VHH binders against Type II methyltransferase M.MthZI (mthZIM). Designs and how they scored, part 18

Target 1, 355 residues: Type II methyltransferase M.MthZI (mthZIM), of Methanothermobacter thermautotrophicus (Methanobacterium thermoformicicum) (p29568)
Amino acid sequence: MKTTHRIYFKNSADMNELKDKSINLVVTSPPYPMVEIWDRLFSELNPKIEETLIDEEDGLRSYNLMHEELEKVWHEVDRVTAPGGVVIINIGDATRKIGKKFQLYPNHVRTIDFFFDRGYQVLPFIIWRKQSNKPTKFMGSGMLPPNAYVTHEHEYILIFRKEGPRQFKTEEERKLRRESAYFWEERNQWFSDVWTDLTGVSQRLNHKNLRKRAAAYPFELAYRLINMYSIMGDWVLDPFLGTGTTMIAAACAGRNSIGYELDHNFKDLIESRINETLKLSNEIVMRRINDHIEFIREKNGKYYSENYKFKVTTRQEQDIRLYYPRTYKKIKNNEFEFFYQEVNPKKERQSKLNI
Short names: E, the ipSAE of ESMFold2; O, the ipSAE of ESMFold2 at other seeds; V2, 0.75 times the mean of E and O plus 0.25 times the DockQ between their complexes.

## First folded at step 5 (VHH; framework vhh_4orz_3)

Design a2 (from s44 with A35Y; at its last look DockQ between E and O 0.66; V2 from the best seeds 0.00; counts 0 for: pae E 9.6 > 2)
Fold by ESMFold2 at other seeds, look of step 5:
Structure a2 (fold): chain B 355 residues (1-355), chain A 119 residues (1-119)
Amino acid sequence: as target 1 above (355 residues)
Amino acid sequence: EVQLVESGGGLVQAGGSLRLFCAASGFTFSDYEMYWLRQAPGKRREWVALIYSGGSTDYADSVKDRFTISRDNAKNTVSLQMNSLKPEDTAIYFCAADWGSWRYPLDYWGQGTQVTVSS
């Protein structure tokens, strides 16, 4: 198998390279309105924002203007998302003092309203609790009531579906869907409405001029979501690509991808990350297999995978196939093709026999 | 306690046949993959045959079409039928069992049985 991965270095408020209804899954994290590190980006997109934020100290108006800029992108996301497609947005609310007023700015509410008002089904979504060495940010009056504040340590992973459940009309599509299944114990872990086992760490940037994303998510977050809400060969879009995490996760999961990134200086960083991750790609997939083997040894499942010669818990897991990207080639400056290999139980077992 | 006991080894003339047996106890035999491996004098150990818990089999290229691995889950035994034996097949043959961990060492090993093929 082969996948294609394209990067467009431009504002994703215009995604004219993409046809209507061409995308199966969106996984992204936008700049967070009212989070201070994003003020400059929003002000460059709309200079009125700087005025409302700095000169007027008008938090509500600033919040509304910032969301209007994001909604230009959400309109394009809506246009390109196929029927039955899923849109996943990782977004955090902002806690911020503007002038003398402290409040939470509820980014998740505004984002939900956008998609709900346009007929999307809002699916059960995930609260992502990030671990931090610094658990306190805005204390207010501290130990003196009633003007102290709760510490804000979570983000949302919002999940929207367009036009009802996706249909799989051909046997070829249904077979690919079955091969893209996940293990029963992965389902129980991944489809939980609170995630506490993933840390939110910033990527280190090796280039002086690169903008650092404060809300960058780890590879595993994207990898889970891509496996949960797409099948192999699907097209995954990230309109706020950043350091390339969604594209890399899509490649590792056997999905095609498209990313938009405003800052062209991310080009070399993304390519460097692709090369580093490719060298570990077999280990990423083998981790899933090893975790399953450990789980099923204790549970002693009722069904069997002939593909991998181990027991599974459900009939739906019998046809699972796991692939990893073995090589890639650069088609153009901003386009990559990845070439895949299925894990080989016999070869993997032989390597551990120490012979 | 876990035991794997090989038997059936011995001296056989080139072109002949020999059947090895391995009796297992102390674990749930039907849940385990069963292996035959061999070690010739002065050489490192090599795998020979594998029978999965589901009953399918794999063989090293050097013994394909000459050796047959089988298991009897009712008697907790695995056997290796060796036909068309060559002097190069001379080795100590080991029975082993493994859960199929992919990353873990093989779980259990027998003491081995000598097979000598004279020419």
Scores: ipSAE 0.027, ipTM 0.539, lowest interface PAE 7.6, mean pLDDT 87
Fold by ESMFold2, look of step 5:
Structure a2 (fold): chain B 355 residues (1-355), chain A 119 residues (1-119)
Amino acid sequence: as target 1 above (355 residues)
Amino acid sequence: EVQLVESGGGLVQAGGSLRLFCAASGFTFSDYEMYWLRQAPGKRREWVALIYSGGSTDYADSVKDRFTISRDNAKNTVSLQMNSLKPEDTAIYFCAADWGSWRYPLDYWGQGTQVTVSS
């Protein structure tokens, strides 16, 4: 097994390298409109935005102009997404004071409206509650009503599906789908509309080598979503690639990927993160098996995986196969090929019995 | 109280055969993987054979085609048929049970039975 991963260093408002209907899954986090760190980026894309923020102090107009820039990318996302394809956008609302007026700018609403108005099915989506030890920035009048404000603690993971449920018509496709299944206990954890289990402490324990430079979201977030909404060999797109988290997660999950990133300075960081993840790839995948074995001991599952010689909870888990990338090669124009090995839990168990 | 009691050990000439038995009690036998391990004097304990709860078997390379593990879920027993024995097979043989956690040490251990193969 081999996967292909490509990076284009350009504005994803133009994704002419991609054919229509070529992408099975989008997992991304854009620049967040009205969040201050992104003001410069949006103003470089449209100079009117700086004027509306500073000279006019017109938050609503700034918000609308910033979303117009993102919607150029969403139009390209729509074009390249295949029928039955899934678009997942991690986005937070912005709390911000413009002039003397404070409000929330509801980025998730505008994003939902874009895809809903274009015929996408809005699927149940996830509230991601991030843990922070920092004080709340905007309290308003604090303990004095009625001008105090709620603490803003979460982001959205919005989930959209194009043109109804994806169909798998050949036996080869159906076999690959069955092999791409996830465990019942992973489904219980992952398919919840509130996620609170992705914290800085947990990330340090699991993927501490990937925290050397800030990413839009942790590896585990992307890895779950890719396993939840794609099958092995699918094409995953991130039009706002950043530090490469989605691409790296796709590689670990046996999916192909394409990323767009405006800032060419991310190139070396992405390759560094690929190298660190490759060193951990077997551990990442074997952790899923080890967690399953611990779980199924308590559950006493009714079905059996002949592939790996352990009990499973459901009939759909019987054909699970897990692969990890062993090596990759870098080919021209920021393209990588990953080469895989299937996990071998039987040999790992046997080797541990001699110590 | 969990018990694993091995039997059938003894002295045998090289090239001979022995059959070991392990009687299990105090747990739901059919849910567990059953193992035979051995420890020769001055050496580390090593895995010999296992039989999964589903009935499939695996063997260490050193005993493949000579040893056969089997289980009887009705009698709560596991056995090890040992053929073509070599002096190198001399060891204390332990029966062990594990639910399939893939953790070492295994959940339950017997006291062991001595097998001595003379040349």
Scores: ipSAE 0.006, ipTM 0.415, lowest interface PAE 9.6, mean pLDDT 86
ESMFold2 (binder alone), look of step 5: mean pLDDT 86; pTM 0.862

Design a3 (from s44 with Y104T; at its last look DockQ between E and O 0.01; V2 from the best seeds 0.00; counts 0 for: pae E 29.6 > 2, placed apart)
Fold by ESMFold2 at other seeds, look of step 8:
Structure a3 (fold): chain B 355 residues (1-355), chain A 119 residues (1-119)
Amino acid sequence: as target 1 above (355 residues)
Amino acid sequence: EVQLVESGGGLVQAGGSLRLFCAASGFTFSDYEMAWLRQAPGKRREWVALIYSGGSTDYADSVKDRFTISRDNAKNTVSLQMNSLKPEDTAIYFCAADWGSWRTPLDYWGQGTQVTVSS
């Protein structure tokens, strides 16, 4: 097995490198409108936004202009998403004082409206309460009513599906779907609509020379979503690639990927992460296997995987195939191919016996 | 309390046969992989044969086609039939049991039984 990973350093408001209906899954986190760290980015995209934020102190107009910039990208996401494809957007609302007025700007509402109005099915989505000590606070009047503000502690992982459930019509497609299954206990963990077990992840590569502009989400967030909403060999798109987390997760999961990133300064960081993917993917696959083996010790599973010589809970888990890349190569500037191998239970057992 | 007790070792001439037995107690035998390992004087411990909980078997190249591992889940025993023995097979043979976790130490092993093959 082989996967392909392409990076385009340009504004994803134009994704004409991609054919209509060519993408199976989008996993992304855009710049968050009205969150202050993104003001400069939005003002560079539309200088009117600086005027409405600073000179006019007009929060509503600023919010609308920022979403208009994102909606250029959402129109391209809609164009490239295949029937039955899934669009997943991690986005947070903004709490912010503009002038003397404090309020929440409901980014998730505007984003849901965009896709819902265009006929997408809104699937049950996830409230991500970050495992963090520092939620956004605005103290307001302190202990005095009635001008109270609750602490903003979560983000959304919004999930949209285009044109109904995806169908698998060929035996090859159905085989890939079966082989892309996940363990019973992973499903129990991942399929909650409230996630509290994930934190933001620090990426401490060359941090003396690094400028960090994009909000990072953890590798595990992307990895779960990619395993839940795609099959091996699918094409995963991140129009706001940032540090490359979605691309690395797609590679670890045996999916192809495409990323767009406006800021060319991310190139070296992303390439560094691509270089580290071989070790990361092996570690993840081994962790998943050993976590399963420990889980099934108590479960007393009723089915057996002949491929991996361990018990499983369900019949569908018998078909799981686990791969990790053995090597990769750079095909051309900003394009990479990973070459995979299946885990080998015989080799793993033999290593225990010849110590 | 888990116990693995080997038997059947001894002295044989080259070309001869022996059958080793391992009696297991204190755990759910049918859920575990079972193995035979050996250690010759001055050598490190090495793998000989493995039988998975599902019944599949694997052998070291040096004993392939001469040794046969089998298990009897009703009696909680694993055996090693050793044919066409060579002086190089001289070693202490250990029975081992393992749940099958990857890259972790073996769960249980016995005290071993001596096999000596004379020229």
Scores: ipSAE 0.019, ipTM 0.583, lowest interface PAE 6.7, mean pLDDT 87
Fold by ESMFold2, look of step 5:
Structure a3 (fold): chain B 355 residues (1-355), chain A 119 residues (1-119)
Amino acid sequence: as target 1 above (355 residues)
Amino acid sequence: EVQLVESGGGLVQAGGSLRLFCAASGFTFSDYEMAWLRQAPGKRREWVALIYSGGSTDYADSVKDRFTISRDNAKNTVSLQMNSLKPEDTAIYFCAADWGSWRTPLDYWGQGTQVTVSS
């Protein structure tokens, strides 16, 4: 097995490198309209935004213009997404004072409207509650009603599907789908509409510039979503690649990927993170297997994986296969190829038995 | 308390046979993978045979087709039938039990039994 990973350093409002209906899964987080750190980016894309934001102090107009810029990308996402494909957008609402008026700018509503109006099924989506260091910071007038405001502590992981459930028509496709299954306990953990267990631990160890321009979400967030909504060999797109988290997660999960990033300065950082994918993928595979073995010790499952010689909870888990990359090649034009092998239960057990 | 007690070792002429036994207690035997390992003088321990909780088996290349591992879940025993023995099979043979976790230490070890194969 081989996967391909391509990076295009350009504005993803134009994704002419991609054919219509070529992408199985989108996992991304755009710049968030009305969140202050993104003001400069949006103003560079459309100078009118700076006028409305600063000179006119017109929050609603700024919000609308910022979303118009994002919707150029969403139009391209719609074009390239295959029937049965899934689009996942991590986005937060903005709370912000413009002039004398404080309000929430509901980015998730505008994003849902875009895809819903174009015939996508809006699937049950996830509230990602992020950890806070300042739980007692008071917004508004503090203890005096009615002008105090709730603390904003979450983001959304919106999930859209194009043209109904994906179909798998050949036996080879159906086999690959079965091999791409996840464990029952992983499903139980991942398919919850509230996630509170994702931290920024890896981001705390990042380079100083990396922290300031770091990933919108941790590796685990992307990894879960890719496993939940794609099969091995699928094409995953991130039109706002940033530091490369989605691409790394796709590589670790045995999926192909394409990323767009406007800022060419991310090139070396992304390549550095791609280089670490080999070790990361192996650690993840080992942890998933060991976590399952410990889980199933208590559950005492009724079914058995002949591939890996352990019990599983459901019939659907019997055919799970886990791969990790052995090597990769760097190809010109910011392209990488990873070459995989399946975990070898005999070799792993032999290594444990020899001391 | 977990115990694994090996027996059946001894001195055998080349070409001969021996059957090793391991009696297990103190854990749910049928849930564990059972293994035989050996350590020859001056060499690292090496695995010999493995029997999974599901009943399938694996063998080291050096003993394949000569050794047979089996288990009796009713008696909590694992056996190793060793045929066509060679001087190179001379070693202390250990019974081991493991839950099957990867890249973690083995759960339980026996004290070992000596097998010596003379020409």
Scores: ipSAE 0.015, ipTM 0.531, lowest interface PAE 7.7, mean pLDDT 87
ESMFold2 (binder alone), look of step 5: mean pLDDT 82; pTM 0.824
ESMFold2 at other seeds, look of step 5: ipSAE 0.013; ipTM 0.522
ESMFold2, look of step 8: ipSAE 0.000; ipTM 0.066
ESMFold2 (binder alone), look of step 8: mean pLDDT 82; pTM 0.826

Design a4 (from s44 with W102Y; at its last look DockQ between E and O 0.02; V2 from the best seeds 0.00; counts 0 for: pae O 16.7 > 2, placed apart)
Fold by ESMFold2 at other seeds, look of step 5:
Structure a4 (fold): chain B 355 residues (1-355), chain A 119 residues (1-119)
Amino acid sequence: as target 1 above (355 residues)
Amino acid sequence: EVQLVESGGGLVQAGGSLRLFCAASGFTFSDYEMAWLRQAPGKRREWVALIYSGGSTDYADSVKDRFTISRDNAKNTVSLQMNSLKPEDTAIYFCAADWGSYRYPLDYWGQGTQVTVSS
């Protein structure tokens, strides 16, 4: 088994390398309109944005222009997404003062409107509650009403489905779907509409942090979503690839991927990150097995996985197969092939016991 | 039966160079990542260099820019070119193979070849 992973260093407003209806899952986090660290990027894409921010101090117009730039990408996402495909966008709202006006700019609303207006089904989505490491909350007017401001500490993981539920028409497809299942206890953890167990990552690009750029979200966030909303062999797209988190999560989950990144300086960082994470890939996948073994010993499962010789909670878990990428090859500039091995917890346990 | 056979070790003066070779058999060589590790007298075994099936390489900081790992999938061989050798490079050097673990290639090990660097 192998998967293919391609990176295009260009603006994803043009994804002409991708055929219509070729993508099964999109997992991405765009630059956030009206969040100050992104102002330069948006102004470089459309110089009128700097004019509206600085000269006109027109927050609403700036917000609309920034979203118009993102919507060029969302149009391409719509074009390439297959029927039954899922689009997942991690996005936060912005609180910001422009001129004399302080307000929240509801990026999630504008994003929902885009896909809803184009016939997507808006699925139940997730509030990602990022824990602040700052000791002091924004106090606003302190103890005096009515000019209060709630502390803003969450982002959205918006989930859209194109043209209804995906169908699996052949027995081969249905078998692959069954093998791509996840454990009952993983579902219980992952299918919450509020996620509080994942730490945020910094994306600040100031002078003392210029040498390092963190991912928009942790590996585990992408890994859960990819396992929840795709099957092995699916094509996963990230039009705002950044440090490569979605691509390496797709690889670890046995999915193909395509990423777009405007800033070619991410090339070496992405490859370095792939190397570091891939060296731990067996452990990442085996953690799921070990967690299941501990869970099922306490819960007395009713069904059995013949593949791995352990009990499972539901019939749907009986055919689970887990693979890890053992190595990768750089095939062309910015193209990688990953090669897989199925986990073998039976042999691994026997080896550790010296029996 | 898997076999990894190292060769090319020996005595060399500080500042000199050596090239180590490892011949592999008994497995699908092109699917495996190959590594060189070393063990100095009385010390724990430590990794030196890794080469992935696609040809990309990694090196320990202590040998980077002095050592070069390479592989020939047609001949099932791995090489380690060791330049600017120092007495601290004295060790038994082991060839190892592993399918994708990347922490340490634990699947197969050779018998080792002695490298001695004199002052």
Scores: ipSAE 0.000, ipTM 0.117, lowest interface PAE 16.7, mean pLDDT 84
Fold by ESMFold2, look of step 5:
Structure a4 (fold): chain B 355 residues (1-355), chain A 119 residues (1-119)
Amino acid sequence: as target 1 above (355 residues)
Amino acid sequence: EVQLVESGGGLVQAGGSLRLFCAASGFTFSDYEMAWLRQAPGKRREWVALIYSGGSTDYADSVKDRFTISRDNAKNTVSLQMNSLKPEDTAIYFCAADWGSYRYPLDYWGQGTQVTVSS
């Protein structure tokens, strides 16, 4: 098996490298409107934003202008997403004082409105409970009602589907779909409308290199979503690639990917992360099997995987196959091909019989 | 109490055949992988044949096409048909049961039965 991964260092408001209806899954986290660390980026995209934010102190107008910039990207996302494709946007609301007025700016509402107005099916989405090491709180009047404020500690993982459920018409596609299934216990964990198990020190995300990316979403978040909403060989897009987390997760899941990133300085970091992840790729993918073995030993499932010689809970899990990227080649500037090996828990079981 | 009791060992001339049996009790036999392992004098234990709970089989390269493992879930037995025996097949043969988790020790062992192949 082989996957292709491309990076374009440019503004994703123009994704003319991508054909209409060419993308199966989008997983991304944009700059968050009205969150202060993003003010410079938005003002560089549209200088009027700095004026409305600072000179006019007009929070609503600033919020609207920032979202208009993001909507240029969402229009391109809509164009490139195939029928039955899924668009997943991790976004947080902003709490902020502009002038004398404090309020929440509901980024998730504006984003939902964009896709809903364009005929997307809004699927049940996820509240991601996220804690920071040093939160900034708006207390308001503190202990005195009614002007105190709730501490805002979560983000949204919004999930949209274009043009109804995806269909799989060829036997090749149906086989890949069956092989791309996830375990019953993973489904129970992953398909929950609130996630609290993705922290900076989660046992499942305890690899040192992944934890230093706390300013973006963690590897496990992208990895789950890619496994939940795509099959092997699908094309995954991140129009706000950043440090490359979505691309790296797509590679570990056997999907092709495309990323857009304005800041060319991320190039070396992304390549470094690719190399570090390849050293750990078998372990990362094998963790799913290790967790399943522990789970199913207690449950003693009703069906059987001939591929890996262990029990599974449902008939749909019988054909699961997991692959890890073993090596890669650079094809052109910012384009990579990854080459895969199937994990081999059967050989590990046989070898323990000798000593 | 879990028990695995091997039988059918003995002395046989090279080129001959022998069938080993293992009777199991004290656990849910149909849920377990069953294996035959062997240990020759002065050597480490090695696996010989494995039959999964679903019925498929695997063999060590040294015995492929000569040995056949089978199981009878109704009688809680596993057997090993050994054909075209060679002197290097001389060993104590052990029956083992394992749930199939490669990260944990083997669950149960038999006492072993001696197979001696004379030239």
Scores: ipSAE 0.012, ipTM 0.474, lowest interface PAE 8.7, mean pLDDT 86
ESMFold2 (binder alone), look of step 5: mean pLDDT 83; pTM 0.829

Design a5 (from s44 with A35N S53D G54S Y104T; at its last look DockQ between E and O 0.01; V2 from the best seeds 0.00; counts 0 for: pae E 21.6 > 2, placed apart)
Fold by ESMFold2 at other seeds, look of step 5:
Structure a5 (fold): chain B 355 residues (1-355), chain A 119 residues (1-119)
Amino acid sequence: as target 1 above (355 residues)
Amino acid sequence: EVQLVESGGGLVQAGGSLRLFCAASGFTFSDYEMNWLRQAPGKRREWVALIYDSGSTDYADSVKDRFTISRDNAKNTVSLQMNSLKPEDTAIYFCAADWGSWRTPLDYWGQGTQVTVSS
């Protein structure tokens, strides 16, 4: 097995490198309208935005103009997404004071409306609760009613499906689907409508550099979503690639990927993370296997994986196949190819006896 | 206290057969994968055979088709039938129990039993 990963350093409002209906899954987090660190980016895309923020102090107009810029990208996402494809957008609402008026700007509502109005099915989505001990910035009147404000500490993982459930018509596709299954205990953890077990990325992201664009989610978030909503060999797109998290997660999961990033300064960071993907993927696969073995000994599953000689909870897990990349090649024009090896239970067991 | 006690070793001529036994106590035997390993004089310990809690088996290439591992969960024993023995099979043979986690040490070990194959 081989996967291909391409990066385009350009504005994703134009994705003419991609054919119509060519993408199976989108996983992305855009710049958040009305969040201050993104004001410069939006104003560079449309200079009117700065005027509405500063001179006019018109929050509603700023909000609408910022979303119009994102919607150029969402139009391209719609064009390239295949029937049955899934679009996943991690986005947070913004709390902000413009002039004398404080309010929440409901980015998730505007995003849902865009895809809903274009015939997408809105699937049950996830509240990502990033609970912390941070003091709230916007308390209003504090202890004096009625002008105090609720603390806002969550983001949304919105999930949209194009044109109904994906169909798997060839036996080869159905086999890949069965081999791409996840363990029952992973499903129970991942398919919850509230996630509280993941923290945000803090190193070189929104909290550390107000003038840089970056992906706002941890590797584990992307890895879960890619496993939940794609099969091996699928094409995953991130039109706001940032530090490359979605691409690295796709490579670890045996999916192809394409990323767009406006800021060419991310190139070296993405390449350094790609270099570490081989070790990361192997560690993840071994962790998943050992976590399953521990879980299933207690659960006493009713079904059996002949591939790996352990019990599984459901019939759907019997055909799981696990791969990790052994090597990769860097190709011209920001393109990488990963070459995979299936885990071999005999070799993995024997290696612990020969050290 | 966990114990694994091997028996059945001894001296045998090349081409002969021998059956090793391992008696287990102090843990829930049916939950564990059971292994045989061996160590020849001056050599590193090497894995020989495995029987899973499911009853499935796996063998080192050097002993395939000559050795057969089996288990009796009612008696808490594992055995190794060794046929067509060769001088290179001479070693101390160890019984070991394992939860089956990958890339982790085996959990329990016996003291070993000597097998000597004369040419």
Scores: ipSAE 0.013, ipTM 0.541, lowest interface PAE 7.6, mean pLDDT 87
Fold by ESMFold2, look of step 5:
Structure a5 (fold): chain B 355 residues (1-355), chain A 119 residues (1-119)
Amino acid sequence: as target 1 above (355 residues)
Amino acid sequence: EVQLVESGGGLVQAGGSLRLFCAASGFTFSDYEMNWLRQAPGKRREWVALIYDSGSTDYADSVKDRFTISRDNAKNTVSLQMNSLKPEDTAIYFCAADWGSWRTPLDYWGQGTQVTVSS
């Protein structure tokens, strides 16, 4: 098995490198409209935004203009997403005072409206509560009603599906789908509409000029979503790649990936993280196996995995296969191929017996 | 009550130097990244410099090698040494504290101190 990973350093408002209907899954987090650290980026894309923020102090117009810039990317996401494909957008609302007016700017509503108006099915989505992250507090009148404000403690993981459920027509496709299944206990944890077990990421960067730009979400967030909404060999897109977390998660999960990143200064950081994928992937798949072994010891599973010689809870888990990359090579600038080997949990069982 | 109080601003000729100070109180200073930002008349606020809780630093390209940010966790202060000042450095300079996630607004802000650089 082989996967391909490509990085394009350009504005993802134009993704002409990608064919129509070529992407199975999008997992991304854009710049958040009305969050102050993104004001410069949005103003550079559309100078009118700076005028509306500073000169006019018009929060609503600023919000609308910022979303118009993001919608250029969402139009390209729509074009490249295959029928039955899934688009996942991690986005937070912004609480902000413009002039004397404080309000929440509901980024998730505008994003849902974009895809809903274009015929996507809005699937049950996830509220991500970042327990270790400091929530934004705007006190208002404090202890005095009615002008105090609720603390903003969550982001959204919005999930959209294009043109109905994906179909798997050949036995080869159906076999690959079965091999890409996840464990019953993973499903119970992952398919919850509230996630409180993942923290935000503060990431130490090795490059001084990139120190203020951290990953939008942790590896595990991307890894779960990729396993939940794609199969091995699928193409995963992140139009706002950043530090490369989605691409690394796709590689660890045996999916191909494409990323767009406007800031070419991320190149060395992303390549460094790609270099570490070999070890990370092995550790992650072994952890999944070990967690399952511990889980199933306490539970009498009804079904059996001949691949790994342990019980599983459901019939669908019988054909699970887990792989990690054995080697990789750089095909050309900004393109990588990984070559995989199946995990061998027998060594883990032998080590456990020696204790 | 959280307070950030800037000082050290004023009028200086091009090529000169100023040192800004920010005194912090009401929060655990050593846990926060500290920032300097500035806002010129009619322009949006822009980031100038950052010192992490680890002591590592970062700078906007426009001030790199001219400005130095530093912190004293014992005194709860952050400072900005500004050398080789240019007229385009004219702005109100703000001290701000941040837990370290740049995807959210900065947590605490000072009132600002005016820096004016004459040609």
Scores: ipSAE 0.000, ipTM 0.123, lowest interface PAE 21.6, mean pLDDT 85
ESMFold2 (binder alone), look of step 5: mean pLDDT 84; pTM 0.843

